# VHH binders against Chlorophyllide a oxygenase, chloroplastic (CAO): the designs that were tried, part 6

Target 1, 101 residues: Chlorophyllide a oxygenase, chloroplastic (CAO), of Arabidopsis thaliana (Mouse-ear cress) (q9mba1r221to321)
Amino acid sequence: WYPVAFTADLKHDTMVPIECFEQPWVIFRGEDGKPGCVRNTCAHRACPLDLGTVNEGRIQCPYHGWEYSTDGECKKMPSTKLLKVKIKSLPCLEQEGMIWI

## First folded at step 23 (VHH)

Design f3 (from x6 with Q54K S56H I58T I107H)
Fold by ESMFold2, fold request of step 24:
Structure f3 (fold): chain B 101 residues (1-101), chain A 118 residues (1-118)
Amino acid sequence: as target 1 above (101 residues)
Amino acid sequence: EVQLVESGGGVVQPGGSLRLSCAASGFTFSEWAMNWVRQAPGKGPEWVSSISWKGHYTLYADSVKGRFTISRDNSKNTLYLQMNSLRPEDTALYYCARDTYPDAFDHSSQGTLVTVSS
């Protein structure tokens, strides 16, 4: 496990971009308030997700508004019919004032 | 009815500038990422530039990077392309299109002709 952020830095409406395992990731809180870690790359046009927002426990890509849950599943695709798309996620836990992956 | 109407094209000399506009109606413009695409005579369509639905993330083809600037005004339902340092190889029909998945363009317009002649 790697400590990648302090609990105090991860609020319900924020995200923490990190680089680990030589890949970009982003950490945000899901609908249950627990942290999740997904690739910092939207499946649509590869836009960095950390340039977007967190809404109702989903991270929204700034390119076309695709929303991902903490398990990496795309839950919303504005302007198009929802297709099954998933981005990579990592196990993530919150312990001892830190976020770990 | 989805409608995209391009304007601002014309004839310019090499090194000149043009600003293209794309007026959108019949759909919720602010929910769509948008593209500029061009088609030179006798060629297939070539992607030029993309802009995110809120305007904060942009992409450019290598051939136009540093010369063209895409922008949008969602309050006016309008997409723009500022074209500087124009070259004869930029001569084409330019049109805007909604960005669709997976990587297709929803084309429904006639475009605006840009001619750069030396």
Scores: ipSAE 0.034, ipTM 0.398, lowest interface PAE 6.2, mean pLDDT 80
Fold by OpenDDE, look of step 23:
Structure f3 (fold): chain B 101 residues (1-101), chain A 118 residues (1-118)
Amino acid sequence: as target 1 above (101 residues)
Amino acid sequence: EVQLVESGGGVVQPGGSLRLSCAASGFTFSEWAMNWVRQAPGKGPEWVSSISWKGHYTLYADSVKGRFTISRDNSKNTLYLQMNSLRPEDTALYYCARDTYPDAFDHSSQGTLVTVSS
C-alpha cells in the first residue's frame, strides 16, 4: 500500500487520475462513498475516463456515456443493451487522510 | 428503421470549403457517438472524425486535423462536418455512421460525394 491522493481532493463528484505500475488509473468515490480505482481507459474505445464525470458513484465516459462502478464493472451503455463488460480495478482504501492503493 | 442521409457534397476547388450534413432518424440520436467516414475511388473506407454523444469530445484523423470540424445538433438529429482547406486527396464519398460495439461503424446510406479538383 502506498498513498496516491489526498482524501480532501476526492469528493463525491471528482476524480483523481494517477499513473501506477506504468498504467493510467483513475480514483473516484463509489455509490457507498468509498474510494475505488479503475483503469483510466474505457473498454469501448479506450477513451480516458478522467475526461468524463462521476455520476452517482459511477464514472462516465465522455465518448459514449458508458458508466463504470468502482469494481470496474460497466453499469450503463446508453446506445446499446448492457453487456458484460469489466475494466481492471485495484484495491483502494482511505486512511490517514489519504487514498491508498 | 435507422436512416442516415448525408448532404452537402459537391465540386470545389483546392483550398475551398464545404459543409456536410447528416440527418438521422429511426434511433435516439443523442445517445450515440457519431462518425464521418469516407471512401475514395479505388480505396477502402477511411475514418475521418468522431464526436461524442453529447458533442463535447471530438477526434480527427491526422489527414484532416486542423482542417475539418465535426459537430452535432441533437435537437435537430443532425451531424455536421465543416471542411476547410480542401485538398484533392479529400475527394471521396462521405458517410456518416453510428458507433457499434465493439469496434464497428454502422451506416446505411448513399453518402454524399465531395470532389476537390482544379
Scores: ipSAE 0.697, ipTM 0.858, lowest interface PAE 0.6, mean pLDDT 94
Fold by ESMFold2, fold request of step 24:
Structure f3 (fold): chain B 101 residues (1-101), chain A 118 residues (1-118)
Amino acid sequence: as target 1 above (101 residues)
Amino acid sequence: EVQLVESGGGVVQPGGSLRLSCAASGFTFSEWAMNWVRQAPGKGPEWVSSISWKGHYTLYADSVKGRFTISRDNSKNTLYLQMNSLRPEDTALYYCARDTYPDAFDHSSQGTLVTVSS
């Protein structure tokens, strides 16, 4: 496990971008308030998801509105029929005032 | 080791067509959205087209919309760009890239040269 962020830095509507395992990731809180870690890249255009928003436990790409849950599953595609799309996610836990992946 | 190898470029007349291929290895191709990027002589890199990891969603720069078609075959780990109605302004080094933020328009491969001669 790697400690990558402080619990106090992660609110329900914010996100924390990190670099780990040679890739960019972003941490945000899901609907249940628990942290999740997904690749910081929208599946279709490489846009950084950390420039978007977190709404009701989903992170939304600022360019095309694709929304992802903390397990990386795309939950909404505003311009097309929702397809089965998933971005990479990492195990993520909150312990000892820290977020770990 | 991530490797992307482009092919299919060449010299064509205006109005002609070419089909570019990008062979991928060293990573799980089907987990990545992909881009085509081009760089004309003396200019910076220009994004051309993107395709989602399963191939169901595509986007194009306005300059190529309606003329170029991006596609992929995940069983062959290959990305394609069908270029029709080519113009002299399309002359550039074309390369493919994984959909990543910091270096989306930088290339680590040789690319394939497309020359549209007037």
Scores: ipSAE 0.013, ipTM 0.135, lowest interface PAE 8.4, mean pLDDT 78
Fold by OpenDDE, fold request of step 24:
Structure f3 (fold): chain B 101 residues (1-101), chain A 118 residues (1-118)
Amino acid sequence: as target 1 above (101 residues)
Amino acid sequence: EVQLVESGGGVVQPGGSLRLSCAASGFTFSEWAMNWVRQAPGKGPEWVSSISWKGHYTLYADSVKGRFTISRDNSKNTLYLQMNSLRPEDTALYYCARDTYPDAFDHSSQGTLVTVSS
């Protein structure tokens, strides 16, 4: 486990982009308030997700509005209909004032 | 029925400006990223610019970067292309197109003709 962000910096409507294992990731809080970590690259056209917003526990791509839950599952596609789209996710926990992955 | 209607084309001198509009209907405009594409005489279609569904992010072809500005008004279901410092090589039929998966353009409209000449 590695500390990657401060709990204080991760509000319900904020996200924290990080580099880990030479790959881009983004941390945000899910609908249950627990932190999640997913690849910082939209499955649609590789847009960085940290440029978007967190909406009701889902991270939303600013380009086309695709939304992902903390487990990486795509939950919304405003202008597209695809089945079983998922991006990579990492285990994430909150402890001692820090977010860990 | 999905409809895209382009307007604003015309004849301008090099260095001139035009503003194109695209009126969208038959779909939820605010949920779609949009594109401008163009087709010059004797050439294939060329991507010009893209704008995110909410309009906060834009992309441009290198050939038009710094000269063209894409924008949108979702309340009016309208896409815009401000073209400044126009060049003869910008002469083309311009289309607006919805982003389609995976990387295609949906343009069934007639387009609007832009002619840049002295």
Scores: ipSAE 0.680, ipTM 0.849, lowest interface PAE 0.6, mean pLDDT 94
Fold by OpenDDE, fold request of step 24:
Structure f3 (fold): chain B 101 residues (1-101), chain A 118 residues (1-118)
Amino acid sequence: as target 1 above (101 residues)
Amino acid sequence: EVQLVESGGGVVQPGGSLRLSCAASGFTFSEWAMNWVRQAPGKGPEWVSSISWKGHYTLYADSVKGRFTISRDNSKNTLYLQMNSLRPEDTALYYCARDTYPDAFDHSSQGTLVTVSS
């Protein structure tokens, strides 16, 4: 575990993009308020998810509106029926004013 | 039934401008990212531009960057393509197409013809 973001920077409606392990990730709070960390790349067309919004604990891609939960599971596809799609996620925890992965 | 109807094409001289429109019906337009594609005679379809479902983000083929602008009005179910500094190589039949998953365009329209010629 190592700290990657400050708790203060992670509001319920904000995201914190980070680069770890030479890959782009994005941190946001899930529906339960706990931080999650998923790949900062939408599974559809590789759009950076940090350009989007956090809606009810899900990160929404600004391109097509695909929403992902903190475990990387796609929960909504506005323009199509929901398919089984998942992006990579990392274990994430909040402690001592920091977000850790 | 899904319908996309393009308009605004015509004949222009090099350096001229045109504004294309695409009227959408038969689906929830605001839930779809949209595309413009074009097909020149004897060539395959070429992607031109894309716009996000809410219109905040746009993408362009290198061949049209800086010259074309894609936009949309979700309240009017209409997609637009402003084409400036037109070149002869822009001559093509232009289609609007829904952005489908995973990587495809969905259209059944006849397109609108753009001819750039001196």
Scores: ipSAE 0.801, ipTM 0.899, lowest interface PAE 0.5, mean pLDDT 94
Fold by ESMFold2, look of step 23:
Order: structure tokens, then sequence, then C-alpha cells
Structure f3 (fold): chain B 101 residues (1-101), chain A 118 residues (1-118)
């Protein structure tokens, strides 16, 4: 496990971008309030997700509004019907004031 | 009915500038990311630039980066491409398209011709 953020820095509507395994990731809180870690790259056009927003436990890509849950599954595709799309996620744990991956 | 109408093309000398417009109707423009695509004679379509639905994120092909600027005005349902420092290799039919999934682009227009020649 690697500590990557403080619990106090991760609010319900914020996200923490990180670099790990030579890849960009982003950490945000899901609907249950638990942290998740997904690739910081939208599947649609590779837009960095940390440029977007977190809405009700889903991270919304600023490019076309695709929303991803903490497990990386795309849950919403505005203006088109939902297709089976998933981005890579990492296990994520919150303990002792820190976020770990 | 989805309609995209391009304008602003023409003949210009190398180093010149043009500003293309794309008027959109028949769909909620502000819910769509948009693209400019060009097609040179005898070649397939080439992606030029993209802009996010709210205008906050833009992308450019390496060949046009630093010379072209994409923008949009969601209150007027209009997409723009400012083209500076034009080169003969920029000669093509330019059209706008809604950004669709997967990578296919949705277009119903004829585009606007840009010719860069001495």
Amino acid sequence: as target 1 above (101 residues)
Amino acid sequence: EVQLVESGGGVVQPGGSLRLSCAASGFTFSEWAMNWVRQAPGKGPEWVSSISWKGHYTLYADSVKGRFTISRDNSKNTLYLQMNSLRPEDTALYYCARDTYPDAFDHSSQGTLVTVSS
C-alpha cells in the first residue's frame, strides 16, 4: 500500500490527482463516501478527468460529460445511450487520516 | 433535424488568416463536444481540433497546434476556428462535427473550402 493523500484533502466534491506506476490517476469519493482511484484519462477522448467535477459520487469528464464511478465504470453518457465502457481502477483504502492505494 | 452549416472559407496566401464558423441547429449544442475535421483532395478525413461541451478543454492536432484556435459560443449555437499562419498543406474542405462515440464523426454538411495558394 502507498499513502497518496490526506483524508482532510479529499472532500465530497473534490479530487486529488496523483502519479503512480508512471501513470496518471485521480482519487475521489464515491456515493458511499469511500475513496476510489481511477485512471485520470476519460475513455472517450483521453481527456484528463481531474479537469472535471465530482457529482454525487461520480467523476464527470469535462469533455462530453461522461461520468465514472469509483470502480471505473462509465455510468452516464449525456447525449448518447449508455455503452459498456470502463476505465482502470486501483484498490483504495482510507485509514488513520490517509488515503492509500 | 441536425444541421451544421460552415462558412468563412476561401482562398488565401500562405501566412494568411481565416476564421471559420459553424452554425448549429436541431440539437442541444451546449450538450455536445465539437470537432473540426478537414479533408484534403484525394485523402481521408483528418481530425483538426476539438472543444469540450462547456468550452473549457481544447485539443489540437500537432500539425495545427499554435496556429489554430477553436472556440464556441453556446448562447449563439456557433463553433469557430481561427486559422493563422496558414500553409499550403492546410488546403482542404473543413467541416464541423459533433463528437460522437465511438470515434465516428456525425456530419450532414458539405463543409467550407479553404485554399492556401500563392
Scores: ipSAE 0.047, ipTM 0.411, lowest interface PAE 5.8, mean pLDDT 78

Design f4 (from c3 with E31H L59K)
Fold by OpenDDE, fold request of step 24:
Structure f4 (fold): chain B 101 residues (1-101), chain A 118 residues (1-118)
Amino acid sequence: as target 1 above (101 residues)
Amino acid sequence: EVQLVESGGGVVQPGGSLRLSCAASGFTFSHWAMNWVRQAPGKGPEWVSSISWRGSYTKYADSVKGRFTISRDNSKNTLYLQMNSLRPEDTALYYCARDTYPDAFDISSQGTLVTVSS
């Protein structure tokens, strides 16, 4: 486990982009308030997700509005039928004032 | 039926400006990222610019960066392209097109002609 962000920096409507394992990731809080970590790349057009918003525990791509939960599953596609789309996620936990992956 | 109707084209001198509009109907405009594409005579379609579904994210072809501005008004179901510092090489039929899943866009409209000449 590696500490990658401070709990204080991760509010329900904020994101923390990080680079880990030579890949871009983004940390945000899910619907249950627990932190999640997913690839900072939308499955649709590879748009960085940290440029978007967190809506009700889902990270929303600013390009097409695709939303992902903390497990990386795409939950919404505004302009397309929902397909079984998932981006990579990392185990994430909150402890001792830090977010760990 | 999906309809896109471009307007605002015309003849301008180099360095001039035009503002194109695209009226959308037959679909939920606000749910779609949109594109401007142009086609010059004898050439294939060329992507010009894209705008996110809510307008917060935009992209431009290198050839138009700094000169063109894409925008949208979702309340009016309208896409815009402000074209400044126009060049002869910008002469083309301009189309608005929806982003289609997964990576393409559809050109099905009549387009609006932009002619830049001295």
Scores: ipSAE 0.782, ipTM 0.885, lowest interface PAE 0.5, mean pLDDT 94
Fold by OpenDDE, fold request of step 24:
Parts: C-alpha cells; sequence; structure tokens
Structure f4 (fold): chain B 101 residues (1-101), chain A 118 residues (1-118)
C-alpha cells in the first residue's frame, strides 16, 4: 500500500488525479463515501476524466457525459443505450488521514 | 427523424468573419457532442471542430485554432461556429454532425457554403 492523497483533499464532489505505476489514475468518493481509484481515461474517446465532475459517487467525463463507478464500470451513456463498458480500477482504502492504493 | 440544418454561409474577403449556425431536431441535442466538418472543392471532408455535450470541452483542427470558436445553446438546439480571420483555404461547404469519431464523415445534411475570396 502507498499513500497517494490526503483525506482532507477528497470531498464528496472533488477528485484527485495521480500518476502511479507509470499510468494516470483518478481518485474520487463513491456513492457509499468510500474512496475509489480508476484509470484517468474515458473508454469512449480517451478523454481525461479528471477534467469532468463527480456526480453522486460517479466520475463523469466532460466530453460525452459517460459516468463511471469506483469499480470502473460505466453506469451512464447519455447519447446511447448503456453498453457493458469497464475501465481499470485499483484497490483503494482510507486510513490515518490518507488515501492508499 | 434526425435533422441538421446549417446556415450562415456566404462570400467574404480574406480577413473577414462569418458565424455559422446549425439547427438540430429529431433527437435530444443536449445529450450529444457535436462537430463541424468541411469539404473544400476537389478535396475530401475535413474535421474542423468538436464540442462536448454541455459545451465545457472543445477541440479544434490545427488549421483553425485561434481563429474559429465552436459553441452551442442547448436551450435552442443550436450549434455555432464563429469564424474569424478567414483565409481562402477556408473555402468549403460546412456541415454539422453528431459526434461519434473524428474521422466519421457520414453527413446527410445540405451544408452551408463559405467562400473566401479577394
Amino acid sequence: as target 1 above (101 residues)
Amino acid sequence: EVQLVESGGGVVQPGGSLRLSCAASGFTFSHWAMNWVRQAPGKGPEWVSSISWRGSYTKYADSVKGRFTISRDNSKNTLYLQMNSLRPEDTALYYCARDTYPDAFDISSQGTLVTVSS
């Protein structure tokens, strides 16, 4: 486990982009309030997700509005029927004032 | 049925400006990212610009960066393209298209003609 962010910086409507394992990731709080970590790249057209917003525990891509849960599963596609799409995620925990992955 | 109707084209001198509009109907406009595409005489279609579904994210071809501005009004189901500092090489038929891929040019609309000439 590696500390990657402060608990104080991760509110319900904020996110923290990080570089880890030579890949871009983004940390945000899920619907249950627990932190999650997913790849910082939308599966649709590779838009960085940290440019978007957190909407009810899901991270929303600013380009087309695709939303992902903390497990990386896509939960919303505004312009099309929802397809089974998933991006990579990392185990994430909160302890001692820090977010760990 | 999906309908896209472009307007605002015309003849302008180099350095001039035009503002194109695209009226959308037959689908939920606010759920779609949109594109402008153009086709010059004797050439294939060329991607010009894209805008996100809510307008907060925009992209431009290198050839038009700093001169063109894409925008949208979702309350009016309308897409816009402000074209400044126009050049003769901007002469083309301009189309609006729903976004799928930058290289997708399956255009069904009539387009609006922009002619830049001295």
Scores: ipSAE 0.782, ipTM 0.885, lowest interface PAE 0.5, mean pLDDT 95
Fold by ESMFold2, fold request of step 24:
Parts: C-alpha cells; structure tokens; sequence
Structure f4 (fold): chain B 101 residues (1-101), chain A 118 residues (1-118)
C-alpha cells in the first residue's frame, strides 16, 4: 500500500490528482463517503478528469459531462444512451489519517 | 436529420483573417464537443482544434496555436473558427465534426475551401 493523500484534504466535492505507477490518477469520494481512485483520463477523448467536477459522489468530465463512480464505471452520458464503459480504478483505503492505494 | 453546414471559406492573402461558421441541426448541439479538421491538397486529414460541450476546454494543434480560436454559441447551435495570421500552409478544405465515442468523428460537414495565396 502507498500513502498518496491526507484524509483531511479529500472533501465530498473535491478531488486529488496524483501520479503513481507512472500514470495519472485522481482520488475523490463516492456517494457513500469512501475514497476511490480512478485513471485521470476520461474514456471518451482522454480529457483529464481533474479538470472537471465532483457531483454527488461522481466525477464529471468537462468534455461531454460523462460521470464516473469510484469504481470507474461510467454512470451518466448526457448526450447519448448510457453505454457499458469503465475506466481503470485502483483499490483505495482510508486509514491512519491517510488515503492509500 | 443530423446535419452540419459550414460557411466562411474563400481566398485570402497571407496574413489575412477568416472566420468559419458551422451550423448544427438535428441533434442537441450543447451536449457535444466539436472539432475542426482540415485536409490540404494531396494530404490526409489533420485535426485542427477541439472545444468541449460548454466551451470551457479548448485544444489546438501546434501548427495553429496562437493564430486560430475555436468558439461556440450554444444558443445558436453554431461552432466557429477564427483564423488569423493565415499562411499558405493553411490552405485546405476545412470541415467541422461532432466528437463521439469511441474517440471518433461520427458526423462531419462537407467542408469549405480556404485558399491562402498572394
């Protein structure tokens, strides 16, 4: 496990971009308040997700408004039928005042 | 019927400016990112610029950064490309394209010719 962020820095509507394993990731809290870690790259056009927003436990890409849950599943596609799309996620644990992946 | 119709092309001297327009119909324009693409004579298509659905995120090919500006007016269903400081190398057929999944342009206009020549 690698510590990558402090618990206090991760609010319900914020996100923490990180680089780990030579890839970009972003950490945010899901609807249940638990942290998640997903690839910082929208599946549609590779737009960095940290340029978007967190809304009710989902990260919304600024490019087409696709929303992802903490497990990387795309939950909303405003412009089209919801397709089965998932971005890469990492296990994420909140422990000892820190967020771990 | 999903449709993209461009206008504004023509012949311009080097250093001049043109503004291209792309009118959209038959789909909810404000839900889609949009692109400009160009194709020079005898060459393959070259991506020029992208703009996000609300216009908050734009991206440009290195060859046009600082000279071209992509914009949109979602109330008029119209995409724009302001082209300044035009060079002979910008001569091409310019067309607009709707960005869709997966990483492809599913709808495009027929194109408007821009010729930069003395």
Amino acid sequence: as target 1 above (101 residues)
Amino acid sequence: EVQLVESGGGVVQPGGSLRLSCAASGFTFSHWAMNWVRQAPGKGPEWVSSISWRGSYTKYADSVKGRFTISRDNSKNTLYLQMNSLRPEDTALYYCARDTYPDAFDISSQGTLVTVSS
Scores: ipSAE 0.015, ipTM 0.383, lowest interface PAE 6.6, mean pLDDT 79
Fold by ESMFold2, fold request of step 24:
Structure f4 (fold): chain B 101 residues (1-101), chain A 118 residues (1-118)
Amino acid sequence: as target 1 above (101 residues)
Amino acid sequence: EVQLVESGGGVVQPGGSLRLSCAASGFTFSHWAMNWVRQAPGKGPEWVSSISWRGSYTKYADSVKGRFTISRDNSKNTLYLQMNSLRPEDTALYYCARDTYPDAFDISSQGTLVTVSS
């Protein structure tokens, strides 16, 4: 496990971009309040997700508003029919005031 | 049906400026990222710039960074391209395009000619 962020940095509507394993990731809280870590690249046009927002425990890409849950599954595509799309995710837990991956 | 209609092209001197407009109809414009693409005479299409659905994220081709600015007004269903410091190599047919997954663009306008010459 690697400590990559402080619990205090991660609120319900914020996100923490990190670079680990030579790839960009972003950490945010799901609807249940638990942290998750997903690839910081929207499946649609590769837009960085950390430029977007966190809404109702989902990270929303700023490009077309696609929303991803903490397991990387795309849950909402505002402008089109929802397709089966998933981005990479990492195991993530919160302990001792830290977020670990 | 879905339509994209451009205006604002013309002839301009090197170093000059032009502002292109692209009016959208027949779809919910505010739900779609938009693009400008150009095609110089005798060449293939070249992507120029992209803007996110709400306008908060923009991208530019290296050849136009610092000179062109993409913008949109979702209340008017209109996409814009402000072109400054124009060069002869910017001469092309410029058209706007709606971005979609998995294809690059599913709907494009006819285009407006921009000619940069002395």
Scores: ipSAE 0.046, ipTM 0.431, lowest interface PAE 6.0, mean pLDDT 79
Fold by ESMFold2, look of step 23:
Structure f4 (fold): chain B 101 residues (1-101), chain A 118 residues (1-118)
Amino acid sequence: as target 1 above (101 residues)
Amino acid sequence: EVQLVESGGGVVQPGGSLRLSCAASGFTFSHWAMNWVRQAPGKGPEWVSSISWRGSYTKYADSVKGRFTISRDNSKNTLYLQMNSLRPEDTALYYCARDTYPDAFDISSQGTLVTVSS
């Protein structure tokens, strides 16, 4: 496990972008309040997700508004019917005042 | 039916400015990222610029960065391209297009011609 963020710095509406395993990732809290870690790249046009927002436990890509849950599933596609799309996620837990992946 | 109508092209001198408009209808404009694409005579299409659905994220091709500004007005269903410091190399037919998944541009319009010539 790798410690990547402080618990106190990860609030309900914030994101923590990180570089780990030579790939860009972003950490945010899901609807249940638990942290998740997903690839910092929207499946749509590879737009960095950390340029977007966190809305009700889902990270919203700023390009087309696709929303992803903490497990990487795309839950909303505003301009089309929802397709089965998933981005890579990592196991993520909160212990000892830190967020670990 | 999706309709995109470009306007604002014309003949301008090098160093001049021009503002292109794209009027959209037949779809929910505010739900789509938009692109400008250009095609010079005898060449293939070249991506110019993109803007996110709410306008908060923009991208530009290196060849136009710093000279062109993409914008949109979702209340008027209109996309814009402000073109400054124009060069003869910018001469092309300019199209607006929706950003379609999985990365293909759907160009279904006539375009607007920009000619940069002394």
Scores: ipSAE 0.040, ipTM 0.429, lowest interface PAE 5.8, mean pLDDT 79
Fold by OpenDDE, look of step 23:
Formats: sequence, structure tokens, C-alpha cells
Structure f4 (fold): chain B 101 residues (1-101), chain A 118 residues (1-118)
Amino acid sequence: as target 1 above (101 residues)
Amino acid sequence: EVQLVESGGGVVQPGGSLRLSCAASGFTFSHWAMNWVRQAPGKGPEWVSSISWRGSYTKYADSVKGRFTISRDNSKNTLYLQMNSLRPEDTALYYCARDTYPDAFDISSQGTLVTVSS
């Protein structure tokens, strides 16, 4: 575990993009308010998710509106029936004013 | 039935401008990212530009960057392509197309012809 962001910077509607393990990741708060960390790349067209928005605990891709939960599961596809799609996620916790992965 | 109808094509001289339109019907336009694709005579289809479902995100082929601008009006179910500084190599039949999962374009329209010639 190592700190990657400040708790104060992670609001319910904000995201924190990070580089870790030579990969892009994005941290955001889930529906339960707990931080999550997923790949900063949409499964559809590889659009950076940090360019989008956080909606009710899900990160939404600005390209097609696909939404992902903190576990990386896609929860919404506006233009099609929801398919079983998942992006990579990392364990994430909040402690001592910091977000850790 | 999904319908896409392109318009605005024509004959222009090099350096000229055109604005293409694509009228969409038969689906929820605002839920779809949209694309412009073109096909020059004797060549295969070439991706030109894409725009996100809400219009906040755009992409362009290198060949048209800085010259073309994609936009949309979801209230009118219309996609646009502003083409400036046109070149002879831009001559093609231009199609608007929906994104199809996972990574294909749904080209089913008649297209609009753009001819750039001196």
C-alpha cells in the first residue's frame, strides 16, 4: 500500500487520475462513498475516463457515456443493451487523510 | 427504421469550404456517438471524424485536423461537418455513421458527394 491522493481532493463528483505500475488509473468515489481505482481507459474505444464525469458513484466516459463502478464493471451503455464488460480495478482504501492503493 | 441522410455536398475549388449535414431518425440520436466517414473513388472507406454523444469529445483523422470541425445538435437530431481549406484529396463520398459495438461503423446511408477541383 502506498498513498496516491489526498482525501480532500476526492469529492463525490471529482476524479484523480494517476500513473501507477506504468499504467493510467483513475480514482473516484463509489455509490457507497468509498474510493475506487480503475483503469483510466474505457473498454469501448480506450477513451480516458478522467475526461468524463462521476455520476452517482460511477465514472462516465465522455465518448459514449459508458459508466463504470469502482470494481470496474460497466453499469450503463446508453446506445445499446448493457453487455457484460469490465475494466481492471485496484484495491483502494482511505486512511489517515490519504487514498491508498 | 434507422435513417441517416447526408446533405451539403457539392463542387468547390481548392481552398474552399463546405458544410455537411446529417439528419438522423429512427433512433435516439443523443445516445450515440457519431462519425463521418468518406470514400474516395477507387479507395476504401476512411474514417474522418468522431463526436461523442453529448458533443464534448471530438476526434479527427490526421489528414483533416485543423481543417474540419465536427459538431452536432441533439435537439435537431443533426450531425455536422464543417470543412475548410478543402483539398483535391478530400474528394469523396461522405457518410455519417453511428458507432457500433465494439468498434465498427454502421454505414447504411447514401452519402453526399464532395468534389474538390480547380
Scores: ipSAE 0.764, ipTM 0.881, lowest interface PAE 0.6, mean pLDDT 95

